# VH-VL binders against Large ribosomal subunit protein uL3c (RPL3), part 13

Target 1, 266 residues: Large ribosomal subunit protein uL3c (RPL3), of Bigelowiella natans (Pedinomonas minutissima) (Chlorarachnion sp. (q7xyp4)
Amino acid sequence: AAAARASSSALVALPGGRMIEVPHMTKDYRDVKVCSRQRKWEIREHMRDPIKMGLMGTKAGMTTYYDDEGIAHPVTVIALEAGNVVTQVKTKETDGYDAVQLAYKETRDRTIPWPERQHLRKHGNVKAMKHLKEFKIADVSEFTPGQQLKAEELFEVGDLVDVSGTSSGKGFQGSIRRWGMKRGPMSHGSKSHRQHGSIGCSATPSRVYKGLKMAGRMGNERKTVKKLPVMMVNDEEKYIVVRGSVPGKKGTIVELRPTKIVGKHC

## First folded at step 5 (VH-VL)

Design c13 (from c01 with heavy chain Y50W E103D S104Y; framework fv_zigakibart)
Fold by ESMFold2-Fast, scan of step 5:
Structure c13 (fold): chain C 266 residues (1-266), chain A 120 residues (1-120), chain B 107 residues (1-107)
Amino acid sequence: as target 1 above (266 residues)
Amino acid sequence: QVQLVQSGAEVKKPGASVKVSCKASGYTFTDYYMHWVRQAPGQGLEWMGWINPSGGSTKYNEKFKGKATMTSDTSASTAYMELSSLRSDDTAVYYCARGDLYDYSGFDYWGQGTTVTVSS
Amino acid sequence: DIVMTQSPSTLSASVGDRVTITCKASQSISSYVAWYQQKPGKAPKLLISAASSLQSGVPSRFSGSGSGTEFTLTISSLQPDDFATYFCQQYDESPYTFGQGTKLEIK
């Protein structure tokens, strides 16, 4: 169908072959007012918003929207593949911190090892998923293992979101193996380069030692783009559209988190 | 002893809706998926979907999306399957069945079946 | 969708016979196959899961084998209670699909 037309800059393919057209919007795209350094510091110190729950998605593609003034705005379509199911809910009493673990992108049981399947089964009886990410949030009491999260309940048009890119196809497998599911859990800070980084932050965070550079790896880099406006949310068709570019190429698994500090507070 | 007990037979007119119940006992209700399977008269078995009683997430066979709605009540250990806008081709026996496919268990326990007849 | 094809659709046999029912998947499903027995007016009963794992309480004369696309259910010595309809089911991929059934009848 798309290949039969001359040009469709507003049309984006979702995983599974469904096409969506990003409608032309008539809203004013004036930038959110930039806070002064002092005002940002005051908000950070005294008026911090609670950390809210997010979702995972898959970068489907980008297109361009033109407003009534002829100004071009890049938009990114993020597909919501089968998933976004709560697995493990961690509490300060049991685990020392509050977090909700979220599974994303359903897959066949045989594509993940038995220990990984047992983890999903134990924590909410969740179907086999490719990606597992932990979201540290202020209030975990609203979440239950096995719960399906819905984008329209978490986000609405006009919200600001931070979008982080993650590795595609290796996140869940790597996390379980790194945490030592079959040989016991692994705590953060067990790597010498991380310990060195923590030490470096105390003295000079930007300093680089030869040992750290030799020990470091660039392969699994996480990148975050902050304060992207939500343009569309559609649970039925399983996508979210944000204004701007998100990290990674088409097919990259992304985390969407509500922005903690809103520029409107300026 | 694990038991799944379904509600009694229903006779409905076209356009009506019906809600079939499946009460579980003898195990922790949230530890297993509840599947719904349909069997039309003289025909084989068709999987309709599953509900995870832990958290209430569902998955439907595309054929039954918009026709069937699955819900559960954890406090009552009961799963429900509602059929809307009934037609004569919805006439069938509907089974609930317990499954935990991570252990290769298949559907290890089944309800006795609920016959739904749609006729004018 | 994965299509499960059973052979034969009807099988006539006598008490004491060895019978084999075959199930073919339209694509590889590893060992994610279950076998069910259904008697008239009753719900199906799980006999075998994971292609070859016998359900507790099921007589040892029942056995399953196969992997990939070809699966078999074998009854080594038929008893009168075994005359029923048998179904295979794949649970590798949603939607989970059943074979059309094999009716085992008295010869």
Scores: ipSAE 0.460, ipTM 0.703, lowest interface PAE 2.1, mean pLDDT 79

Design c14 (from c01 with heavy chain S104Y S105Y F107M Y109V, light chain S94Y; framework fv_zigakibart)
Fold by ESMFold2-Fast, scan of step 5:
Structure c14 (fold): chain C 266 residues (1-266), chain A 120 residues (1-120), chain B 107 residues (1-107)
Amino acid sequence: as target 1 above (266 residues)
Amino acid sequence: QVQLVQSGAEVKKPGASVKVSCKASGYTFTDYYMHWVRQAPGQGLEWMGYINPSGGSTKYNEKFKGKATMTSDTSASTAYMELSSLRSDDTAVYYCARGDLYEYYGMDVWGQGTTVTVSS
Amino acid sequence: DIVMTQSPSTLSASVGDRVTITCKASQSISSYVAWYQQKPGKAPKLLISAASSLQSGVPSRFSGSGSGTEFTLTISSLQPDDFATYFCQQYDEYPYTFGQGTKLEIK
């Protein structure tokens, strides 16, 4: 099925050579419905939707959708590379706020520093990932360290998402990769990498978090585009399509968060 | 001390399903990935995939997507692999094996193997 | 998929001999290779990881070498319990793949 669709769809190249097959699509646009008095009252009382979990992706490219009038509009294809695995879960009880740390884009062990590897081993026994981001959400009780997040469970067609990315620049990631390569063999030893992981309990989430924050300060500019409609979600083929443009060029790592919107529908 | 014990041999008809278990003991179950490896009669080894018992995330060899389902029960320290819609070419010995997470990977502890025979 | 090719497919040798088994990857895999020993009716046993790291409990007569695309497993002085089938395995890229195996038998 997926492989058979190549000739009847748009092919979008992911940086690194992988091709994503996105079917040609007709936008299913629904006008905002008129709500009942009770629903309007509920929306009025409920100033904002609870903040929900998001995920990370890689900007793969652009394609088109056709609205109800047959007019072509640009959409952005966001690839879901290996990752989107929960690492640390923070609670109001222990940490003073609710949040889920998410690791994205699996990489070779040697490309990340030993402290970063130990953080991933301590929080869910997660494979080496290039990116680690914290998502502050209202309810963390459904998330467990080591859990794989699935796009189809988090997003539906018609949802509005805010997409954040950092334009150009190599920032702290380049330094992490070089340092990780240098340290990898020394840190792990023979079969001692488990042992180093246990010792790595001293490597703090705050330290890794600070490193990721510094990446944004190294000449990269973080931008957010709000309220982009989700057009397609395909967890098996590993992509999400949103209407409009997202920050950065092809290959930019992006964060998708459900829009914090008041009364978005009935 | 550290060992993996698998369920006994199974004989199934084409179209049936089978669920193989792998009980871990002597180590912390969530500290290692659990791999599944198939060996057809007289043939070599074929990697099927792994499960991370911490959180239950899985990675499948594309060849086995839709055929194999890996799960784990942390409280019982047991991993499972279910094969659906069995065919005669699924006849093989199925092994579970413990694998480390990072560059010194190696599957260092193996179950004894479960023979699955599919015949009419 | 990365194809792992072992040579020879069968090797006959005598106790006390030095034997070498070669494994070639279809593309560079750095040092992400493991070696396993399998005896008839038994599960495989890990001998070497990361191309050259000897597993604890494995006799020192076993050694591994190589990087990139060519890897070698060496047994410096064959013992009777070494007659088995040997497999290499790459873990650089999914899916992880094994070589076809080398059967070491009594000459």
Scores: ipSAE 0.572, ipTM 0.797, lowest interface PAE 1.9, mean pLDDT 80

Design c15 (from c01 with heavy chain L101V Y102W S104G G106Y, light chain E93D S94Y; framework fv_zigakibart)
Fold by ESMFold2-Fast, scan of step 5:
Structure c15 (fold): chain C 266 residues (1-266), chain A 120 residues (1-120), chain B 107 residues (1-107)
Amino acid sequence: as target 1 above (266 residues)
Amino acid sequence: QVQLVQSGAEVKKPGASVKVSCKASGYTFTDYYMHWVRQAPGQGLEWMGYINPSGGSTKYNEKFKGKATMTSDTSASTAYMELSSLRSDDTAVYYCARGDVWEGSYFDYWGQGTTVTVSS
Amino acid sequence: DIVMTQSPSTLSASVGDRVTITCKASQSISSYVAWYQQKPGKAPKLLISAASSLQSGVPSRFSGSGSGTEFTLTISSLQPDDFATYFCQQYDDYPYTFGQGTKLEIK
């Protein structure tokens, strides 16, 4: 009989040079919690489970865990940089919907424009943050402006999370050519005579896609990977590890939201 | 008048913990951060961290992470700093100091200081 | 960490003198420097913020200057009440750090 071994760790670097040390994940995934009949019944009974609060993080990189067979399974390390502080709490009574706005990634005050600075000051007296994201949730009563959210209070190993990242739109949107068909010569006169007329369009209408705010520019595209198992949560070392890949490259800001029916798949 | 009044001197043995209080008056407690700074005998000033009394978020100097715990009570307008696993080199005067969120990460008002002596 | 180095460590002067204390940062900190005065047995008192902004209630004989890595606190005409220890502090990056202090004593 042996005590738990402190085996080697993986080092993952953020774009800013910060290193995150993640313990090697040698634990067999088969040891992950399995839903009992009672748990499955509870999930079915609570099919309308409320949407729960999430967090923001930064994709730090990927590493590997090995199961009992030595099979490599990819995991993504998501760093929790300074932030995840509640700013504005919106209610149905005042704002028409329930939501918690979360500030993420503390930055120097001179980096943030005055209107954003005043918003942070008004809502929780929060330090300068680079990113603000609204989380629409069912119950906002537990959250107050200025509150620090802790990963270990929101997530535990075995939870399923949806991870959303915003990446730059890529691709070239060229003008489409409209090619008219060339008419052949007429083989018979009177029956095939062309009629002259106008189409009657003074201009081609311009269309703007719903939600597109800047004409002639490609916006950032949001992508979501759903139902990723949480493998590790470490609030002291500020990281979360999820099984699988998440959108974007190293340094992408991601949103972690519990899946709509948390714990449905154990 | 803005005042920060701290708890009295403490004498502790190594391994003990100490909790220092700082009662604020003369301003809206949640409008400013409360910082903690220590000064060892004959030494300079060392920043320990801050707490935002609005919501209770904290930031610690890495040297004190896991050793110092900052809390606040908005109804009492009081900030607290608890230092655990005391060692002889924790002997110092501990100050609370008020700082603004942005332009005021300098400290415009200070408590009178709490002397903590750690001796075996 | 950003290291703040003050000079001199001790300065002897007479009432009416012009005195200058310098503070050097190990890296550029823009103007995010504050100066404090501490008398024996007392808490520090803010004199100057943002390198040159005089705190209300502080006599105009105190002034600050500098940007980047080199900062100066000047007392134009020293008064008896000015004999104390002076500290600079940077607040550009965490952890916030102080200089070692300059003791101003009667010549």
Scores: ipSAE 0.560, ipTM 0.787, lowest interface PAE 2.0, mean pLDDT 80

Design c16 (from c01 with heavy chain G99A S104W S105G G106Y; framework fv_zigakibart)
Fold by ESMFold2-Fast, scan of step 5:
Structure c16 (fold): chain C 266 residues (1-266), chain A 120 residues (1-120), chain B 107 residues (1-107)
Amino acid sequence: as target 1 above (266 residues)
Amino acid sequence: QVQLVQSGAEVKKPGASVKVSCKASGYTFTDYYMHWVRQAPGQGLEWMGYINPSGGSTKYNEKFKGKATMTSDTSASTAYMELSSLRSDDTAVYYCARADLYEWGYFDYWGQGTTVTVSS
Amino acid sequence: DIVMTQSPSTLSASVGDRVTITCKASQSISSYVAWYQQKPGKAPKLLISAASSLQSGVPSRFSGSGSGTEFTLTISSLQPDDFATYFCQQYDESPYTFGQGTKLEIK
């Protein structure tokens, strides 16, 4: 009856304006990987699973998924914008280590400097992309410059993934009082330049007795949330749904890596 | 001399699939992107997407996602465009066209076109 | 998506005339516009890239100009071989889009 109907989740907007609703899963995302006796021995002997390839995405938003028992689960929708194309493949023989460089989020060529464009052209003839990330992995032999990575080939429902993003995770250092509803000293904007709030400037020591400007939120830092269950992977609609929260606000670029299975978790 | 030679005209029924080929010669196949553009009778040109023959990565116009599939065979210097679930409004001339990566998105050489007619 | 609008849709002219076709983009595309000539039953032929760069082998009577949102294709002295449909195309961002075309016909 009711269990046969679609989820009553809110809609989530993907970059580009497309809306999606998270449907009920056909596979149990809680499926546990079964370890063989040999596998448990290898883990115990420090013969752990090698680091596997991941990909990049953009945090689209959060919604709520209701299971068959009516229990609410927070989920994050991660959009897969144009990109996830292999650029440079590094090998231990030529570069001293194994890695795959991945380009993400196609952009206009004029928005990136000429040397960066030439790098993309030299390594796989890749269109201009806003983000380049190196993934150090155990086996690079199956990757070639110019190759498109597909989420459904890397992840399945029930997999655990580690999601990394750059966000302000250091908190505020010291006391920050928001100024009243009075106009700020830099109220005048101009089309000729953009004014950016600077943590350093707002934290700079001021004239004594006017109220100390204490250190504000420190700079951006990389945050990783580990072992998030994959609830849905959709290459056609270009998104992945994970259970839980991922770093950053809507629009944050994130890195998705398969969780390395160690110990009793496999 | 650069040439792009496409496969011959096709007549298909609604619901069928068609695969158009584009054989390149006169240049290094992997140095240029191959784009696909269609033109319905009496209409303008509509960009469908591209394939990078180096590595096979693709980009589709949103209107053709799930409808068109682009592939290439580097050893044969041939690009392919497959249309699935054909409808009468897919009747058009389909062109392959070459673009340099650095110059981005303008087409210096075009195939002769493949007419695809969908009739019931 | 960037919308490319051409004017006029149809233009009647005589041999020897100076002809101008205009193309307007819905947002700034710098100089990332190309112009094509298409004759009935034939594939389009590239005339101009980067708004003003004449393709090798194209007669010098063809010229392009403009930047930002307004672009023009000019034929300084129309020849019989020039009666065709002309298209502008932006390549500043995906999806690449074409104007609806301008049919140049003999008066």
Scores: ipSAE 0.112, ipTM 0.558, lowest interface PAE 5.3, mean pLDDT 79

Design c17 (framework fv_zigakibart)
Fold by ESMFold2-Fast, scan of step 5:
Structure c17 (fold): chain C 266 residues (1-266), chain A 121 residues (1-121), chain B 107 residues (1-107)
Amino acid sequence: as target 1 above (266 residues)
Amino acid sequence: QVQLVQSGAEVKKPGASVKVSCKASGYTFTDYYMHWVRQAPGQGLEWMGYINPSGGSTKYNEKFKGKATMTSDTSASTAYMELSSLRSDDTAVYYCARGDIYDESGYFDYWGQGTTVTVSS
Amino acid sequence: DIVMTQSPSTLSASVGDRVTITCKASQSISDYVAWYQQKPGKAPKLLISAASSLQSGVPSRFSGSGSGTEFTLTISSLQPDDFATYFCQQYDESPYTFGQGTKLEIK
């Protein structure tokens, strides 16, 4: 990278004005050339659970660090605001699919509509949160409603993560996924539920079909950056630092998922 | 238990089209990519492409682009593969195979029993 | 396209033998290799993924090794139901490609 375009700033402001310092000359995970037998075994073992649980965060800002060769690398600081609490756990036996619903970014009770507030109370007695997202994962058995997820339990320095950005300016984004409305009945059957966006408005809650998730997923695929190395994880100070650019502007709500590891990243 | 059950054998004339079905059970149909692989008599395996049943996105092996069409019906948990403009060298056993739960780059852990398509004049 | 070259094409062995099948990729594919067993008239069955990860329910006499461009499948003590055709497959990049197959038959 050219010096004229290089920026170096160790300080990044988190939501709420707290500052953190990102070290200069941070270790580059990609500089590790030798992959030990233990590391290869760990990577292969990780593949046995291809979809693991993630968490949500807020893009705080970007800075630059320089590796031992003087190459500039962008890093993104992701704040972990109050949240990352399990609400609903779905199983194949009861719900037809395995998923963990996660609530993020605590807010005041009255800012959340009554039906959404009742949902949070019913599923783990969770405090009012602004964002609610469903994570489809391979094994839901270790998650329970009301459980607080901790970044240091899910991620370690050197892990690879996929980061999907969402707009922070939208309201309670999870509500349509959780509280899809049933379309007015014109006939018996599931035909109206096959079509993308075919959920009508009624007072009764209904499940959102995978078609709606796929449209969101296609948008997220365009906004997803894969295989970003984790540079720092600090659950006490509530942040994660990843190497690379994350989708969206400062304040964007992001979804962090462990990357599927296949032995070519040491 | 996971099962992929395919439609029965077909005999077609050159120039015709054929549509093979693959009904999935024992898992959430929309969670896994569905791939199609063919095997000509006494020959090896050839990957044709995939469909993501969650939304219907597809990718084809360049060799089959424009010849094969993959679709799915999520309410019936069924994937389909249609071949158009059949020629004698399309005679093969066609398999559906379950891919990865996370992305399309995986290996195939469950396979359908196969559908024999014979193209003869 | 990545070409997968399998050797030997045919292998004759006896029950109790140690058998090794080799698969070579035309370019580095790290460890993105799967191995399948196919019996006449049947669909392929996954044995190994990620070059060496044994699929659940597959007997421990099957093992895989290798990285980069050279991979091997080993059967340590051949059983009667192991006589079949074996295929390697790369899944590093599309189009996903298979080896030509190795037919393991009774000596």
Scores: ipSAE 0.000, ipTM 0.390, lowest interface PAE 17.7, mean pLDDT 74

Design c18 (framework fv_zigakibart)
Fold by ESMFold2-Fast, scan of step 5:
Structure c18 (fold): chain C 266 residues (1-266), chain A 122 residues (1-122), chain B 107 residues (1-107)
Amino acid sequence: as target 1 above (266 residues)
Amino acid sequence: QVQLVQSGAEVKKPGASVKVSCKASGYTFTDYYMHWVRQAPGQGLEWMGYINPSGGSTKYNEKFKGKATMTSDTSASTAYMELSSLRSDDTAVYYCARGDLYEDWSGYFDYWGQGTTVTVSS
Amino acid sequence: DIVMTQSPSTLSASVGDRVTITCKASQSISSYVAWYQQKPGKAPKLLISAASSLQSGVPSRFSGSGSGTEFTLTISSLQPDDFATYFCQQYDSYPYTFGQGTKLEIK
């Protein structure tokens, strides 16, 4: 039914800071609830948005999933290549915010510059990876540098996930870049113009310098598709299946984040 | 001096599990990967996998997935390798061995434990 | 998997001899080869890494060479302490694999 397609409610800020609850698809506004400032404090405490940890993957392709009633569901298969290893863990105390930096897609040492390899070694003794991405999450206490993340520990069938990727998805992400591979502490890559002392973009906010790190961008756009149901999770065969289409072509590197779900307000 | 000291010999029945320990000393435990290598009687060396003691991430040889489990205890500077559902062909000497992560130094093993003999018999 | 074929399986030699052990990879592995010495009842000892890099404390009579698919360990003047089994190992790709070993014995 029409009523069923938009049954959720949302809190809306009014001029002066007063908040109200706005029901969706209401013909009139007689049943709109107005929350006091005190009630809003109580709601904010209970509605603290728990951003949970995600992981990275590679778009493998699209196919069809048949449920037990024989209904066909278009699905995207996301491969989990070697990686999804925690590198740097940031805390409010040391960095001003909570985040977990995740390395993805193992590669040979020579494909990443020495400063990037040193960052991976410093933060968890992690092997060379092509992609490095920061996940801002509510609770970093259970994550340790060098930890392998497992899809079955983070996602279950029926979970809703937000999938983000760039239009091209083939290049390095974040701070990992190509300037040639060298051995030794003073590789050619370490001589790039005013780059930060570590690979993690979020690791040194006040010391991060613009320049060579993002030089190769060719009009790539980051796109997010929200609330995709998880259809299958398989750590043995290294894939996750989600219902629907995710951004990019085959080979696009994607971020999988649990969808934020909050209850009714007021 | 870098030293890797392994637990003593084990004799197990088929179907049992065995857990071999490897205590490291003389270096920073979390700066190096710990590899496990098996040598069956009259055979060559067989790489089983590694554990990164920093954070506990692991890489297994496909042959040992679901069969071997690698763990580490950073506070004790000790790595463990547990082998489940033992069969007679698991009879071997099991070694822990230290490896670096960089390609110039990774994948070869500069220090080895003395080996733990695991015998599986009825 | 990359198969490492080591030859000969057994080699008889006398003190003072020049000894050569060969290791062939089933596909190109650049220079990602290590050589180990193993004495009966003992753990392997690393002799050479990166095909030709001699490890600290290893006698200079040991040398390694090769690239791609064929690698050689040479002992220029065999000493009594050198009678042991020798193994090659590739570390170009996972899983890491070893040769079956060459037993060097007294003639």
Scores: ipSAE 0.261, ipTM 0.666, lowest interface PAE 4.8, mean pLDDT 76

Design c19 (framework fv_zigakibart)
Fold by ESMFold2-Fast, scan of step 5:
Structure c19 (fold): chain C 266 residues (1-266), chain A 119 residues (1-119), chain B 107 residues (1-107)
Amino acid sequence: as target 1 above (266 residues)
Amino acid sequence: QVQLVQSGAEVKKPGASVKVSCKASGYTFTDYYMHWVRQAPGQGLEWMGYINPSGGSTKYNEKFKGKATMTSDTSASTAYMELSSLRSDDTAVYYCARGDYYEGYFDYWGQGTTVTVSS
Amino acid sequence: DIVMTQSPSTLSASVGDRVTITCKASQSISSYVAWYQQKPGKAPKLLISAASSLQSGVPSRFSGSGSGTEFTLTISSLQPDDFATYFCQQYDEYPYTFGQGTKLEIK
């Protein structure tokens, strides 16, 4: 009795076709947690919490959660495809900064060029992955090349995360460029530049829809949405649910980083 | 010479768990994946999954997720495979097998561990 | 899952015979096939990888061929030591899958 109800849009398809049902939430994040002036001062005085490790995922889709008052809340389901394996651990001594390189979305060995496969083999004997991203963190001592990261060990329900969407040109070429090795010339198609091209999936639309400005994009473009509450974390079924919208369309590779918040509560 | 030596035969009751070990020697343990393959009496081979001894990451055949747990001890050069909630159809010979990083074929195999589940 | 089907299930032959075992994949797997020999009470032994690559120490009378969906293991002149069960395995996609086996018996 008196329980929140799921909407007809509760089911979301993960990459690979399996369906999940967004769970009934026990916590309500409607209220914005506002820090007092005093608390903000304490945070500044006592130093920020060390930057913690994150992980990568794939935007599976969005659905609606209805709270006890019948208010609709958008939630995003982020799939955790095969990957989130530590590759290279960089230290201040050897590399000038601390970071953990993470590989995501396993692929067939033959689809990856030899230099990229050798990089993965040298750093943790890691299987071929489509995406490689560096996470600059405060303490790398607990991470080992070849280590599998688990979402439930990094995130808890109620945590705040920053979600960055990654996009590139046409699929395969963009994935190769994410290995952290330079691919091709810097001019035209550089990952630091935007270029106009096909919209979304690279298909030429047969129609111009009202509300579409018909502006395309090419190359890498990142957008970060900050302080999204974690609604659910499930290592068994390989997904995480956050409240709100994350960058990109379904299938976009995203980076989840813990929000840099100090203390137990605001 | 490369050798994979497995633990001895086990007889278990339904519902019990069993943990099989596979000790590697003759090569650098972290340079190769360790796979587990089972074979029911008089039947074919079934791939269960692998563990990367470098860092301990695993991949399971979906059929064995939640049923099998693979671990390794790098200091002892030993891989482990634990089966929980045993049923009579889990009766089989369980093999550990070495796989190359790039390829999914198995060049060296353990001698096998017979697990019998009977009431 | 990719299904690997071997034929025949049992093959009777004499020493000196040329025998061929076939393995068919339910979808194209390029050349990602391995062949194993298993004797009673023993672990399998790798004979061939990548459809046609003979493993070190395996006699040259063993050969493999094929690509895509159909693969064959050939023994050009059977020796007494060759009477065993033979398995094919695909390693193109997870889960890795094996054929049901072909038992080679003395005729």
Scores: ipSAE 0.443, ipTM 0.732, lowest interface PAE 2.7, mean pLDDT 80

